# Designs tried in a protein design chat: VH-VL binders against Protein cereblon (ohgt). Part 5

Target 1, 230 residues: Protein cereblon (ohgt), of Drosophila ananassae (Fruit fly) (b3m1f2r157to386)
Amino acid sequence: LSRVPGVDYLEHILFPGEVLPFMIDGSLFDDEMPGLDGLIFGVGFPLMQPPEDNPHKLYGVTCQVYEKGESGRQLVFYKSRALQRIVINCDDIQGPPQYIARNPTSKCFSKVKILPEYFLPEPLKCVDMGSMSRFRDIPSMRDKYRRYQLSSTPWPADACQEYAYEEIVERARKKLEIHKIDTMPRCPIQLSFWLVRNLHLTEKMMRLTFLTDSVNTRLQLIGSTLKEES
Below, E stands for the ipSAE of ESMFold2; O stands for the ipSAE of OpenDDE; V2 stands for 0.75 times the mean of E and O plus 0.25 times the DockQ between their complexes.

## First folded at step 1 (VH-VL)

Design lA1 (framework fv_levilimab; at its last look DockQ between E and O 0.03; V2 from the best seeds 0.00; counts 0 for: pae O 16.9 > 2, SAP .51 > .496, placed apart)
Fold by ESMFold2-Fast, scan of step 1:
Structure lA1 (fold): chain C 230 residues (1-230), chain A 125 residues (1-125), chain B 111 residues (1-111)
Amino acid sequence: as target 1 above (230 residues)
Amino acid sequence: QVQLVQSGGGLVQPGGSLRLSCAASGFTFSSYAMSWVRQAPGKGLEWVSGIYSGGSTYYADSVKGRFTISRDNAKNTVYLQLNSLRAEDTAMYYCARDTYELPLFGSGTYYFDYWGQGTLVTVSS
Amino acid sequence: DIQLTQSPSSVSVSVGERVTIDCKSSQSVLYSSNNYLNWYQQKPGQAPQLLIYYASTRESGVPDRFSGSGSGTDFTLTISSLQAEDAAVYYCQQYYSTPLTFGQGTKLEIK
């Protein structure tokens, strides 16, 4: 995997809401006003680059500095929080940099696109199996119920359950500590990222949940993982 | 692949000078900090000096004012100028690839992952 | 300045045995969730080689028998099943603050 000059790489996937601590050489910026407090910067993930993509396209996140700490004479520690999913592309470099260093060593200025988060508030309504079961005990309807029962296709009610995030929340509660549950966000978008951050997902599942623009799909992927493991 | 090739060592009298060179290849040199670490015969490792991707320099107190680290990004080379050499400066000197950073941002790679073969500096006889 | 003290200074063990090397820091090298402590191996006549960074992360290409643990001020390097090629001097190193410092080294000899 190629490393593009001027791009900051992280060897694991960072989701919105996670803290990224880092340290820098404090002498690289002016003492009169550091300007790093509240700074937004981008981080790329080589693990998220598809095999077919060019080496200059990376998935990543934006991070914002929210805390500064001191360590040693030359090193300054910062805490930042990941905010949004992005795509970084160095092939088409345009515009002014988002950050300035007194002695820059890289001439690569990344072009960043913020990835959208799509959420459908009302999940797709599937067939209610309860409505079919009421026909089981009606003699004239017994054969109709049997046909649905013997169908080789997956039951629609199972698919509808995958879309009910309340079910996913309850399954997650069984696996997580109370102090973590107390921090669970109410917004579905934030919840989808919070669940990924707090559950032990495989690298494949983390990749899939990061790549989807659909909050409903991300929650469904998480729900399927919880269903398999429980 | 990543290579660090050193040169410039030798035998020198007390008070003399030497310039050590470390030629890098196989990576984007300008995006990495570089450090020098020395080892006296039969002794442990001692960090001597570092130069970050942005050009800032750092020195151990034992060499401050006598040694100067510098880099030439066009030649992919880091240098260590040794002046006012003393018998206690006798050591094997290693250059090492240090942290990868954008000018303002650390990548969290704060370790020495590749080392040169070493250059012996002897101050005596 | 941060001082690192390794123990033991030397140890002699047989092939197949487990050995642990300790490194104690004069102050914490932990910031948030990261311990800025690295381990290096130096075989006779060779340059040092990175084994472990951030206290517990194994460098690519380093055998599974090497592992690191600890946090704050107390760190341990463990070699679970010694091989003849493991005869070397092992150094811990902090990257928490400048000046960067190394432990005095632990010489591991194979009987």
Scores: ipSAE 0.000, ipTM 0.421, lowest interface PAE 13.7, mean pLDDT 74
Fold by ESMFold2, look of step 3:
Structure lA1 (fold): chain C 230 residues (1-230), chain A 125 residues (1-125), chain B 111 residues (1-111)
Amino acid sequence: as target 1 above (230 residues)
Amino acid sequence: QVQLVQSGGGLVQPGGSLRLSCAASGFTFSSYAMSWVRQAPGKGLEWVSGIYSGGSTYYADSVKGRFTISRDNAKNTVYLQLNSLRAEDTAMYYCARDTYELPLFGSGTYYFDYWGQGTLVTVSS
Amino acid sequence: DIQLTQSPSSVSVSVGERVTIDCKSSQSVLYSSNNYLNWYQQKPGQAPQLLIYYASTRESGVPDRFSGSGSGTDFTLTISSLQAEDAAVYYCQQYYSTPLTFGQGTKLEIK
């Protein structure tokens, strides 16, 4: 979809893959409305500071409803799962946003932009430059030295992926209960979000890991926090 | 039980104005978006404008700046104000019940399930 | 903007025969396991009526002889045993993104 018609506020950062339970006034449902399973809505994080170059941006996620319950006389319980990171220009918001924890009662809509997830296999950067290193300081040979650097064959993508985050996985296994480790995904994109969900990161680190579109950078940021704790 | 009753069409000279009305009954009007779809004589369907339950409005490029959609939830009525009319605006104008909306959720439906009877607008000198 | 192209533009078919109408989208209309493509029937002098939504789900009260199929960019409406009252123009319509757009229509004539 090019937009998400409903947008509400969430007071903390939610990462893709997390479950967001909520309640809504059951009297808002018509008999003619089909079931709400599969509905997609947005939540924005008004307490997360945007990047300096985006002073009027509201960051958030899309969520999809996957379970309905009954929670009482008037309130209906739903579970949703965060899917994709989004950004909203605050000037596009139509209607008064409300916090999802306060059982929203009003319409709030906005156009959203779905943020990409880039994962580029990193070639092994430790390339043998020993025989060429003596040319680095000779001005007439620097062009050859730089060509050698650029022409070095990278590792195959699958091998680089496994090597690049094996250390992060092992450090996480040391900190996590066994039942959580059984849910650890193999996909680097999903793994980066899974690690954030299952590790206790500072608010600053949560913001940094949310704002990057590069899965490689997100994993490196997470890895740096695991090293700092030792 | 769901009904959409339209009014307000007619013959108008180029540059003139009309206001189309669509009165709704048999459903919770304030929970639904509404759209206008037009059909020139002998031609296909063209979406013109939509309004969400919260009041946000959307327009086809061909009518932006000239047409204004609005709604009155107390009267269960959606309006289309047609200004600066041109000969190419000659068409049957239908109102349609659009997506179901909740404050938290996105749209729960993505189709036009009930349509009004149509109102003819003719623009000629 | 998403363009929908229907084929054929018109067709004449006898009662009891099978009819297939195709709709091709210039962009995929698949999102989160749903195809945001709908089919409408419009009889002469009447407003359109919803037949099929989400590419394949039949609206309440629509006879079983109408069925929809397809995904992504290619969609088909099938009428399995044509009745006289099925003479109409049929439109596909996407609700993937605004501006909402319709196919140009397919006129179905009996006999």
Scores: ipSAE 0.006, ipTM 0.495, lowest interface PAE 10.9, mean pLDDT 78
Fold by OpenDDE, look of step 3:
Structure lA1 (fold): chain C 230 residues (1-230), chain A 125 residues (1-125), chain B 111 residues (1-111)
Amino acid sequence: as target 1 above (230 residues)
Amino acid sequence: QVQLVQSGGGLVQPGGSLRLSCAASGFTFSSYAMSWVRQAPGKGLEWVSGIYSGGSTYYADSVKGRFTISRDNAKNTVYLQLNSLRAEDTAMYYCARDTYELPLFGSGTYYFDYWGQGTLVTVSS
Amino acid sequence: DIQLTQSPSSVSVSVGERVTIDCKSSQSVLYSSNNYLNWYQQKPGQAPQLLIYYASTRESGVPDRFSGSGSGTDFTLTISSLQAEDAAVYYCQQYYSTPLTFGQGTKLEIK
């Protein structure tokens, strides 16, 4: 884990897909940093309290440098983007104890656990639809298609039904139209985090969505927020 | 310390019934899905059933319609009701702590990190 | 159903030697950069114990000599330096879809 100088990471949560609101310099990446794979580093959120069952955990995200630029002052800067949610056992942290303090110059190292993105395939994905795929867009055959879809999804049908998100997407679309946003990611994972970034969610909701490992559940959670506002 | 203590099981005739119990302690039981995994003598592991924090239940095809998983959060106990038992159901049955789920949000860890000591179920005429 | 096939089914190795156990899945268990594959160790007369989860994350308390690697459909459990206490049956398990399934197991014996 590393902090970018001049940036306070304590006050907000970064979600996968977000561009970090700051530029980093090359000094962030040194040969002494263990576990670096390319230009990947970790950002932690000390103010994000862990669940009771997970004491001494620090949540955060992995970030990747994706662009190099030069400033007018001939300074090299890097842009970075959040990639994956992570959790760190505080006991595994190596480095100065200031990692949880508002010290943007502190660097720490730790083993991290990448939080899973558990995905219920249905209705987003099926193992094999076969010839039934041709009925997807036929209204009269939609039910048959769905039944087949459910049967071909490697989850119980009742579970699959609980995680339908088409209506959620529509509600989100309507909500975002007001903001002149008319495009959304097609990938459910990206969509789930994209929605968090583009909807004005409460801090509580943001935390909950961040801690939610299931894509479908994240979408449902976000959807519930949209229902309350409608 | 997380503990899973199993009880029940025993010898039963084909067509008979048994109820297995798994008492949990050392963690917020209501926040975790629980699963049953069985192991026939000298064989590998087979997932049998799971119950999530929200109460949803899932079963292997081999036991669907015959077995019922349930939980009592007040007692921190998960149960497996075994009905219409068959010889092929003979196995050591393990309860395992499954997915940690946030109360309303289905987020969790997807592995069995703690196991009970096992309960032997023998179905024989 | 996702079928997991382990190889070898059994192996005898001397203390101090490197051991690798492979697990192949009939379909990918990778989604969004997470492999939903776990490894368990079962010693004789005991319940299984979690060793590795998400293909490569070592469970707390598990010795460093144990490591998991792989992605998609091919996974490997490695014991860098076999110890006598490592004699056990090892299982891979997928948590990608229901029904949850295990590999057939690999029996590791110490020479």
Scores: ipSAE 0.000, ipTM 0.477, lowest interface PAE 16.9, mean pLDDT 80
ESMFold2 (binder alone), look of step 3: mean pLDDT 92; pTM 0.945

Design lA16 (framework fv_levilimab)
Fold by ESMFold2-Fast, scan of step 1:
Structure lA16 (fold): chain C 230 residues (1-230), chain A 125 residues (1-125), chain B 111 residues (1-111)
Amino acid sequence: as target 1 above (230 residues)
Amino acid sequence: QVQLVQSGGGLVQPGGSLRLSCAASGFTFSSYAMSWVRQAPGKGLEWVSGIYSGGSTYYADSVKGRFTISRDNAKNTVYLQLNSLRAEDTAMYYCARDQYTMPIYGSDSYYFDYWGQGTLVTVSS
Amino acid sequence: DIQLTQSPSSVSVSVGERVTIDCKSSQSVLYSSNNYLNWYQQKPGQAPQLLIYYASTRESGVPDRFSGSGSGTDFTLTISSLQAEDAAVYYCQQYYSTPLTFGQGTKLEIK
């Protein structure tokens, strides 16, 4: 849980690493406009409708301002970059009206849950099950142990994560513009989001890839869009 | 000119359902939040639900889990689905144009400037 | 939740007189020079109509005999030189925090 200033809203999904430009009208301030350098704020996506049991939660991202753009006297443009996936609890918005939280200079604060990016280990048959039992007793390793147990259902036992990763990268290279390939990250977590940003995915696939906490599952979903129809 | 035309009310038994509609014209519907406000006979106004231009929804505690607000920007229409109705839900239901909502750019209109004519919902035997 | 309390609950006045309706908020609705407090008029059998927003800004088309004042927690709607058509219930409403809330209403009767 982290508190971020402001909560804004977008009609489309932003993935970590994506640039979000925005504009603030200086006429909204009686005094000099406050500085936004390094400001981290929340952005919610109503296209990611919450489950029926959590109707007041929105999926979203945190964004950080990294550049002040060119501005007229009263309009100031900023560039921000999405950093982390979050869940915003709309019942827990503090400060000015939640509707004013559309402006990141708002003094409205929202409590958000930062969503984890799990990178599944190699298939269970490649590890010592006795050693995995020991991981259960270590706080930092309990999530890893739980992921091993949970991944046995969605992940084929004979699938090699390393192989799937390399295959997906090679297929993606065939679909991407040459100049973009040079910016492809080597970190699997960053790669999974970079691929979503640079491949033309359907709305359904963008939703599915955003909702998964598993980097391996996200890469597999992306890989499914790169296969030729046969 | 701005117009909000409502429909879909009626008499329903406790536990029943109704869908209210509010058809908008005369403005860029997709750029505005929309809200529903009800008024029990002889009583005051109660805000029940709101929906942002992009679909984020909010509800009063009294209707959470039973009512669903939605919108169809192609049809310039906002809806309120009423489920599990109770006698205390008996009221005139108004749709109202809420804040002008632009993604990222903010708003200066935090009020209900246009209201529909109202739709009566009666929950009784 | 922000609770709005109006006073009086009802008032009866003659045409041409001045009337003042008060609205008290359980907490401040002031943020960055704006008071998120609105006033609505509801005539019998009709939908509410916006009169005043941001505590003191008159909506387009609303007669200048209607005026709003106040800041923070204490707000007032003033109607000068009352006309017969002003017989209605008047509601204050805060837009500072969700859930949005209304005052209980003030019924204005013209003698």
Scores: ipSAE 0.000, ipTM 0.428, lowest interface PAE 14.7, mean pLDDT 73

Design lA3 (framework fv_levilimab)
Fold by ESMFold2-Fast, scan of step 1:
Structure lA3 (fold): chain C 230 residues (1-230), chain A 123 residues (1-123), chain B 111 residues (1-111)
Amino acid sequence: as target 1 above (230 residues)
Amino acid sequence: QVQLVQSGGGLVQPGGSLRLSCAASGFTFSSYAMSWVRQAPGKGLEWVSGIYSGGSTYYADSVKGRFTISRDNAKNTVYLQLNSLRAEDTAMYYCAREYTLPIFSGYDYFDYWGQGTLVTVSS
Amino acid sequence: DIQLTQSPSSVSVSVGERVTIDCKSSQSVLYSSNNYLNWYQQKPGQAPQLLIYYASTRESGVPDRFSGSGSGTDFTLTISSLQAEDAAVYYCQQYYSTPLTFGQGTKLEIK
């Protein structure tokens, strides 16, 4: 089992909102197992690297245990949920340095930097007529496209931004299972992470979307992936 | 139940060699780090060597270059090869299991100890 | 290297009394809310047994009369209402960095 003590499962990239299940073998405890409910811990991803190949950084997430399940006499399963993106500076380690130096995939670091999620209103870049014409084919966008098409004035920046988000949502609907669409969040921050978790992105695109602090940039990266799959 | 059973001690002349063994049962041996701790007659405890679950090894400066720790996960056994023995190496040698929480990695404490193996180095 | 200094080196007390054993570290063994300091009990002719880990957490099966306290560099093992079977040598140990080091031990005798 992948969550047994000594098994390294840090090769999977986790985004906020994703579940990380793990297992404790009850045979390791005589009669009283430590309580882990509500425990917050850090998980590092050795496969995450910045484009500059910075050996002093390890990216990861914080996770919190939220559920306990028992299976048979021996096995206790826990569920945790990723909460926030973090970065761990290997040069900043102050704990048991011999172990960490020997095993850079260490699963627990006390000193982590929580990465911010920026969602700032930004003017949408001017979109040419040919690019906008594709919105005619998206049901939720058709009425807006017709309204703006009949206008003799340029589209305002906020209308163009609304169109971009609606386009991403509609393209995602066409590629996702119906039961998943019902759980799609409206908040742009949560939406950006939800889309990464529910779309099958390439390894490189997952790294790019994880590394950006800008929610607007993350959504644009995801949107470009959806357009490339058309 | 967890058991650590030791063997391989004895009397040896200075410069001689011995191989200590510690056979483990009652737990998933391959998932745990193991250490050797010695105690000279009438004195305190001294950590000698450790081996991680992944095979990485560590030594006290007093034994580096002379002692070699190794493990055989198929046999659930950890070994300590003692070479170039000196009178000051005379001690009771204990093997011990290093415990850590499943979701955390690292050395935390010795929760189970073997019964000990006496090594005597004398002329 | 981290040096651990225990005091007293020996102590003799009666059954039912309270005993305290101190352990001082040459540098802090605190990392991320955990003090990497453990206490072991060694009875004559036996291997050491874990009593307390992370300075204050009692190992399963250890009687509640044993308690640990302290943080950073100053630690204490307390035995309340001492019993005859508690006669042993007690060692503190740090797990903060290699080489792993032990205190010199405190011999507890019961009269």
Scores: ipSAE 0.000, ipTM 0.426, lowest interface PAE 13.7, mean pLDDT 72

Design lB1 (framework fv_levilimab)
Fold by ESMFold2-Fast, scan of step 1:
Formats: C-alpha cells, structure tokens, sequence
Structure lB1 (fold): chain C 230 residues (1-230), chain A 123 residues (1-123), chain B 111 residues (1-111)
C-alpha cells in the first residue's frame, strides 16, 4: 500500500495520462500549508466502487501537479496529470469530509494500493490455458507466465480471438483526427490508456478497460470496440 | 438540452433575506462549477459567487459574509442565500454554468445562463 | 483585481457595416497557450449569451460574422455585415483570476 496526500472525488473515470486541471484561491495558502508544486494526490471514482459490497473502497488514480499559473494571483491555475491506477481505502482517510472533495492543499493522507500494468511483449495468435501453461515450467518464463495468468481477463466474445497490435493502431487511425494521431504513444502501456482517452467508449467499456491489469487485454477490449463499427 | 430555470427573488426590505434557486437539467450537473452574476438596473455585469464541482466556494468582496452559495447535486440545483440585503444589492441575478472540470473538455466560460431573477431591496 | 476596459462605450452603425469592439486588460490573461477572455452578447430584457471563448473560439450556433482576436492584454471583437438583430450590449470577461470581472459593456445601436 502506498500513501498519497488527500483524496478527491470525480464523477467520471480518469485514466493515466489525462490532465486534471484545477484552480485554487491563492488566499487559501498560508505559511503552514505546503506548496502544490510536484504534489501527488489521490482521486477516487464513485462509479468504480469495488464489487466486494464494500462502500469504503474506491478505484481511482494518483495525480501529480506539473504546471502552475503565475504566483501572487487570487485564483491560481494548476495542471496535474494522472499517473497510476489505484484502489483507495476510504476508512484510512484522516481528514474531515470537506477535505475529500478536490482539495489537494489538504494534509490528509490515505492508504492506496497501486495497481500493476502487465504487458506480454510477444503477441499470440490464439491464447488458451494449455499454450500459456508451457511457460510455467521454464524458470526464466515463470514470472511472465504468472503475470499473464494474474493479469489476463477472459475474453467474453471468443477466448481464441486476438487482435494484433498493428491492426488496432490502423483501426484507430481511421477513426481519429490527424492531430490526435500525431500524439499517439509507441509504448503499449501508454498507448492502451491513450486509446481509451481518445476513443468515445461506452461506460461499460470504460470500466472494463480501467479494471484490467493486463495491457494486452485492455488493447483487445479496445480492438473489439473498433471491430464492432456497424 | 441544457436548461437552467431560476426561482426565488422578489421585493424585500433592507436587512431582509432571500434564497435564490437555479434548477439545472440536460447535463451532468455534478461535473460543472456554477456561478451567480448580477446586473443592477442600467448597469453592467458583476460576478457575485462561484461554487466548484468539489464544493469550494468563492465570493466577490461586496457580498462576502452576507451571501452563501451552495449546491445539491442530488437535486441538480445551485442556491444563493442572500442575507443582510442593502439597496445596492438590487439587481437581476443570473445563474450560469461555469467551468467544466472534465480534463478532456475543460472550458472556462459561462456557456448557459438562467433567465434571471429580480431582487429589489426597498423600504 | 483584473480590470477590463472596453472601447467604444457606445457605437451606432448601419446594417451591413463592420464594427470593432476593443477590450483591454490591466494584466495578462494568458495561461498555457490559452487566453482566458470571453465575449458575451446581451439583448434588451434577455440574459447574456456566450459568443466567443478563449479569445478567438466561436461558440456553437454563433454566426460566422462574429470573430475574436488578440492575446495577453489586448483583445478585439469584430462583427462583420451587421444585422438588425445584432443590436445589443457586448461584454468582455476574464476568467484568469477571482474575482471574475467583466468590461463595462459596449452598446451597439443599428440605424
């Protein structure tokens, strides 16, 4: 569990790489409050409550302040960027309720679990348990097998259906504006989040792509959405 | 379709109180900041108060300590409680949809306005 | 406080003419490549309506005869080929810092 200062709530799902701009009245700063430069804070999503029937845990992201407006202004502009997916335990929040909503100047800390991003670098044409089980017995591949096993989400349409990385990129290029394509990342982890941010996905698909720890599964979910263009 | 429907207002004596309401529909109310802007008869626009999606409130110095802005996201409504009213507070009061706090579509302007609510402070 | 000064305070022009309204800010309203300056139109007895945001971006549904320009401290609203329905008071507004402030307004009368 990692500890980040404060917790804020958003009514929508924010993915790593997204900018969360906010404004603070400069009069709220005093000599006792730390500056916001480089501050990392937690943001929770009520829409993403865990299915454990536990209302005190939330899915969310960590955000880091990377830019600010001019000092000495009454309303100071800040820009933050979402970095990592997390699970927030609301029972660990130390501040009063008013500090939970969009107040990164809060000194309150909440325990969070940073969620992993697993990526299998070698694409498979058809994946089943048998083919992946062969890697279990290879010492150098044991960690890859374990990560794949833990991160892979069963594909609801067809377990043997697989989308090649290049196919997904080409389909996305056909749907997106030219200026957005120029910003497309080459790293598969960053690409998976970039695609979710730039494609107009349904709420169900947003949840599924957020909840998976597997970058390969996230890309396959996105690829399925692009394939079902009818 | 975005709509802001205002209610409240009226004639009140100096020192009196009024509560203005602005009911929103056609958008995700909880994702937007909301502001109140007033206009005295024959004068220009004056920003009065704002409330961010997270609940942080801001006021013009002319109303600080007398007016209170609040919101009820379950009712999609923003309120402005006017206390200790003075003759100088006589104006048409508008609610307006303010800052859109969704990162992919952040905007900084009043894109939709209510029809206005007249407040007259007179003995 | 950021003060916005509009010029002229009033102008009377004929249908089909072009008019330019200037707005000068006491401080720069530029942040991260965006000018936090908006333009509104208010017709008699009506609420204001957004015309232009980020100094030059026209709001959806606003006729293309309305255009905004400028950066930092000096901004201009241009209305080309004036129509009778354009008779209104026009306001600039800054969203850079609280308190949010408006210009004093420019009354446009059509002859």
Amino acid sequence: as target 1 above (230 residues)
Amino acid sequence: QVQLVQSGGGLVQPGGSLRLSCAASGFTFSSYAMSWVRQAPGKGLEWVSGIYSGGSTYYADSVKGRFTISRDNAKNTVYLQLNSLRAEDTAMYYCARDTYEIPSGLTYYFDYWGQGTLVTVSS
Amino acid sequence: DIQLTQSPSSVSVSVGERVTIDCKSSQSVLYSSNNYLNWYQQKPGQAPQLLIYYASTRESGVPDRFSGSGSGTDFTLTISSLQAEDAAVYYCQQYYSTPLTFGQGTKLEIK
Scores: ipSAE 0.000, ipTM 0.415, lowest interface PAE 16.3, mean pLDDT 74

Design lB3 (framework fv_levilimab)
Fold by ESMFold2-Fast, scan of step 1:
Structure lB3 (fold): chain C 230 residues (1-230), chain A 124 residues (1-124), chain B 111 residues (1-111)
Amino acid sequence: as target 1 above (230 residues)
Amino acid sequence: QVQLVQSGGGLVQPGGSLRLSCAASGFTFSSYAMSWVRQAPGKGLEWVSGIYSGGSTYYADSVKGRFTISRDNAKNTVYLQLNSLRAEDTAMYYCARGTVTLPEGFTYHYMDVWGQGTLVTVSS
Amino acid sequence: DIQLTQSPSSVSVSVGERVTIDCKSSQSVLYSSNNYLNWYQQKPGQAPQLLIYYASTRESGVPDRFSGSGSGTDFTLTISSLQAEDAAVYYCQQYYSTPLTFGQGTKLEIK
């Protein structure tokens, strides 16, 4: 379990895509450590545990060093970026990633399990044409809405899923400033984490969105927050 | 003050059973893995069993199927149930505090606090 | 299982001398940049005491004369200026994989 000086991880959840800066006192390390280019390490969230029976399992993220910052005479600054959600298994010693201690005389290592990100097509939901009328109001979906509006057959599952997804995106666009919208990813997995990072979510919602393996569920949780404020 | 206080040893006949206890104080017991390490008279140290804070248990092949490690976090106590005892199980049994992950972001893999030991003698 | 072999099995030296105890592992206990190898001291009639963890990090309260070195499979505990109170059995121990294992011990006697 790594930490940066002055950072309190008790209530701070890092999502994939977030930057974690840290510093090392170079006077206490030999030459094998000061490089750190491309180093992948784990960051745990103390006291945030899975709902299962193992209190040593902690949720966290992997971080990768991507930039060396300004350095003083003996202090070296690094920038890292969170990449993947993990569960830290303190019971098993073997396995990456490495943890970087704030005090550089020691490092911590634990086995971790990388948590998957699932974005799967959902079954066709029972929605009428009235519900799908909002499809018309989403620019990217307007042509599809017109096509299906003329059909006498039930709407395909992919059309209903696209509607739900784009509705969430549209609601987020109305809530965020233009300069932030310009940086919004198109990939649903990256978008789900980007939305959590850029929306003001409650602690409960941040925990729920972190804990789900389903991108669809994460987006739905985010969407429910956006609808509550409407 | 961090300490481990052991009890439950004694003399037992081959095939008998004993239950060893190790009571912890001065630290957050539930956050630490606990181990049992034994030492036969005049011999070296042998790790016997470990239990992690989540309840996962591990055993040396020499005791697997005969010994059972358990913990009671409400009582801050770790136990070792010894069954089907053999003469070669005669040893001083130590409990020791193992792996911990601290809130400050450090995980340690050593045994830094040891109980005083309890003697188990298996003879007819 | 990881087997640890210590040498010598026993050594007798005078106060003020330098002592080296070796520990050889049957397989590497290096993971990334840390060695999961610890050293313990056991005095007669007492429980073991942690001296050094992660091959070279001295435990709090342990005198500076104790030092650990090595990586992978070959490790050394050094006592730079032996004192009478250092008479004990010394054990290396790996925390790399279960079952946890100890070396057979090195008995250090003071002349």
Scores: ipSAE 0.000, ipTM 0.412, lowest interface PAE 18.4, mean pLDDT 73

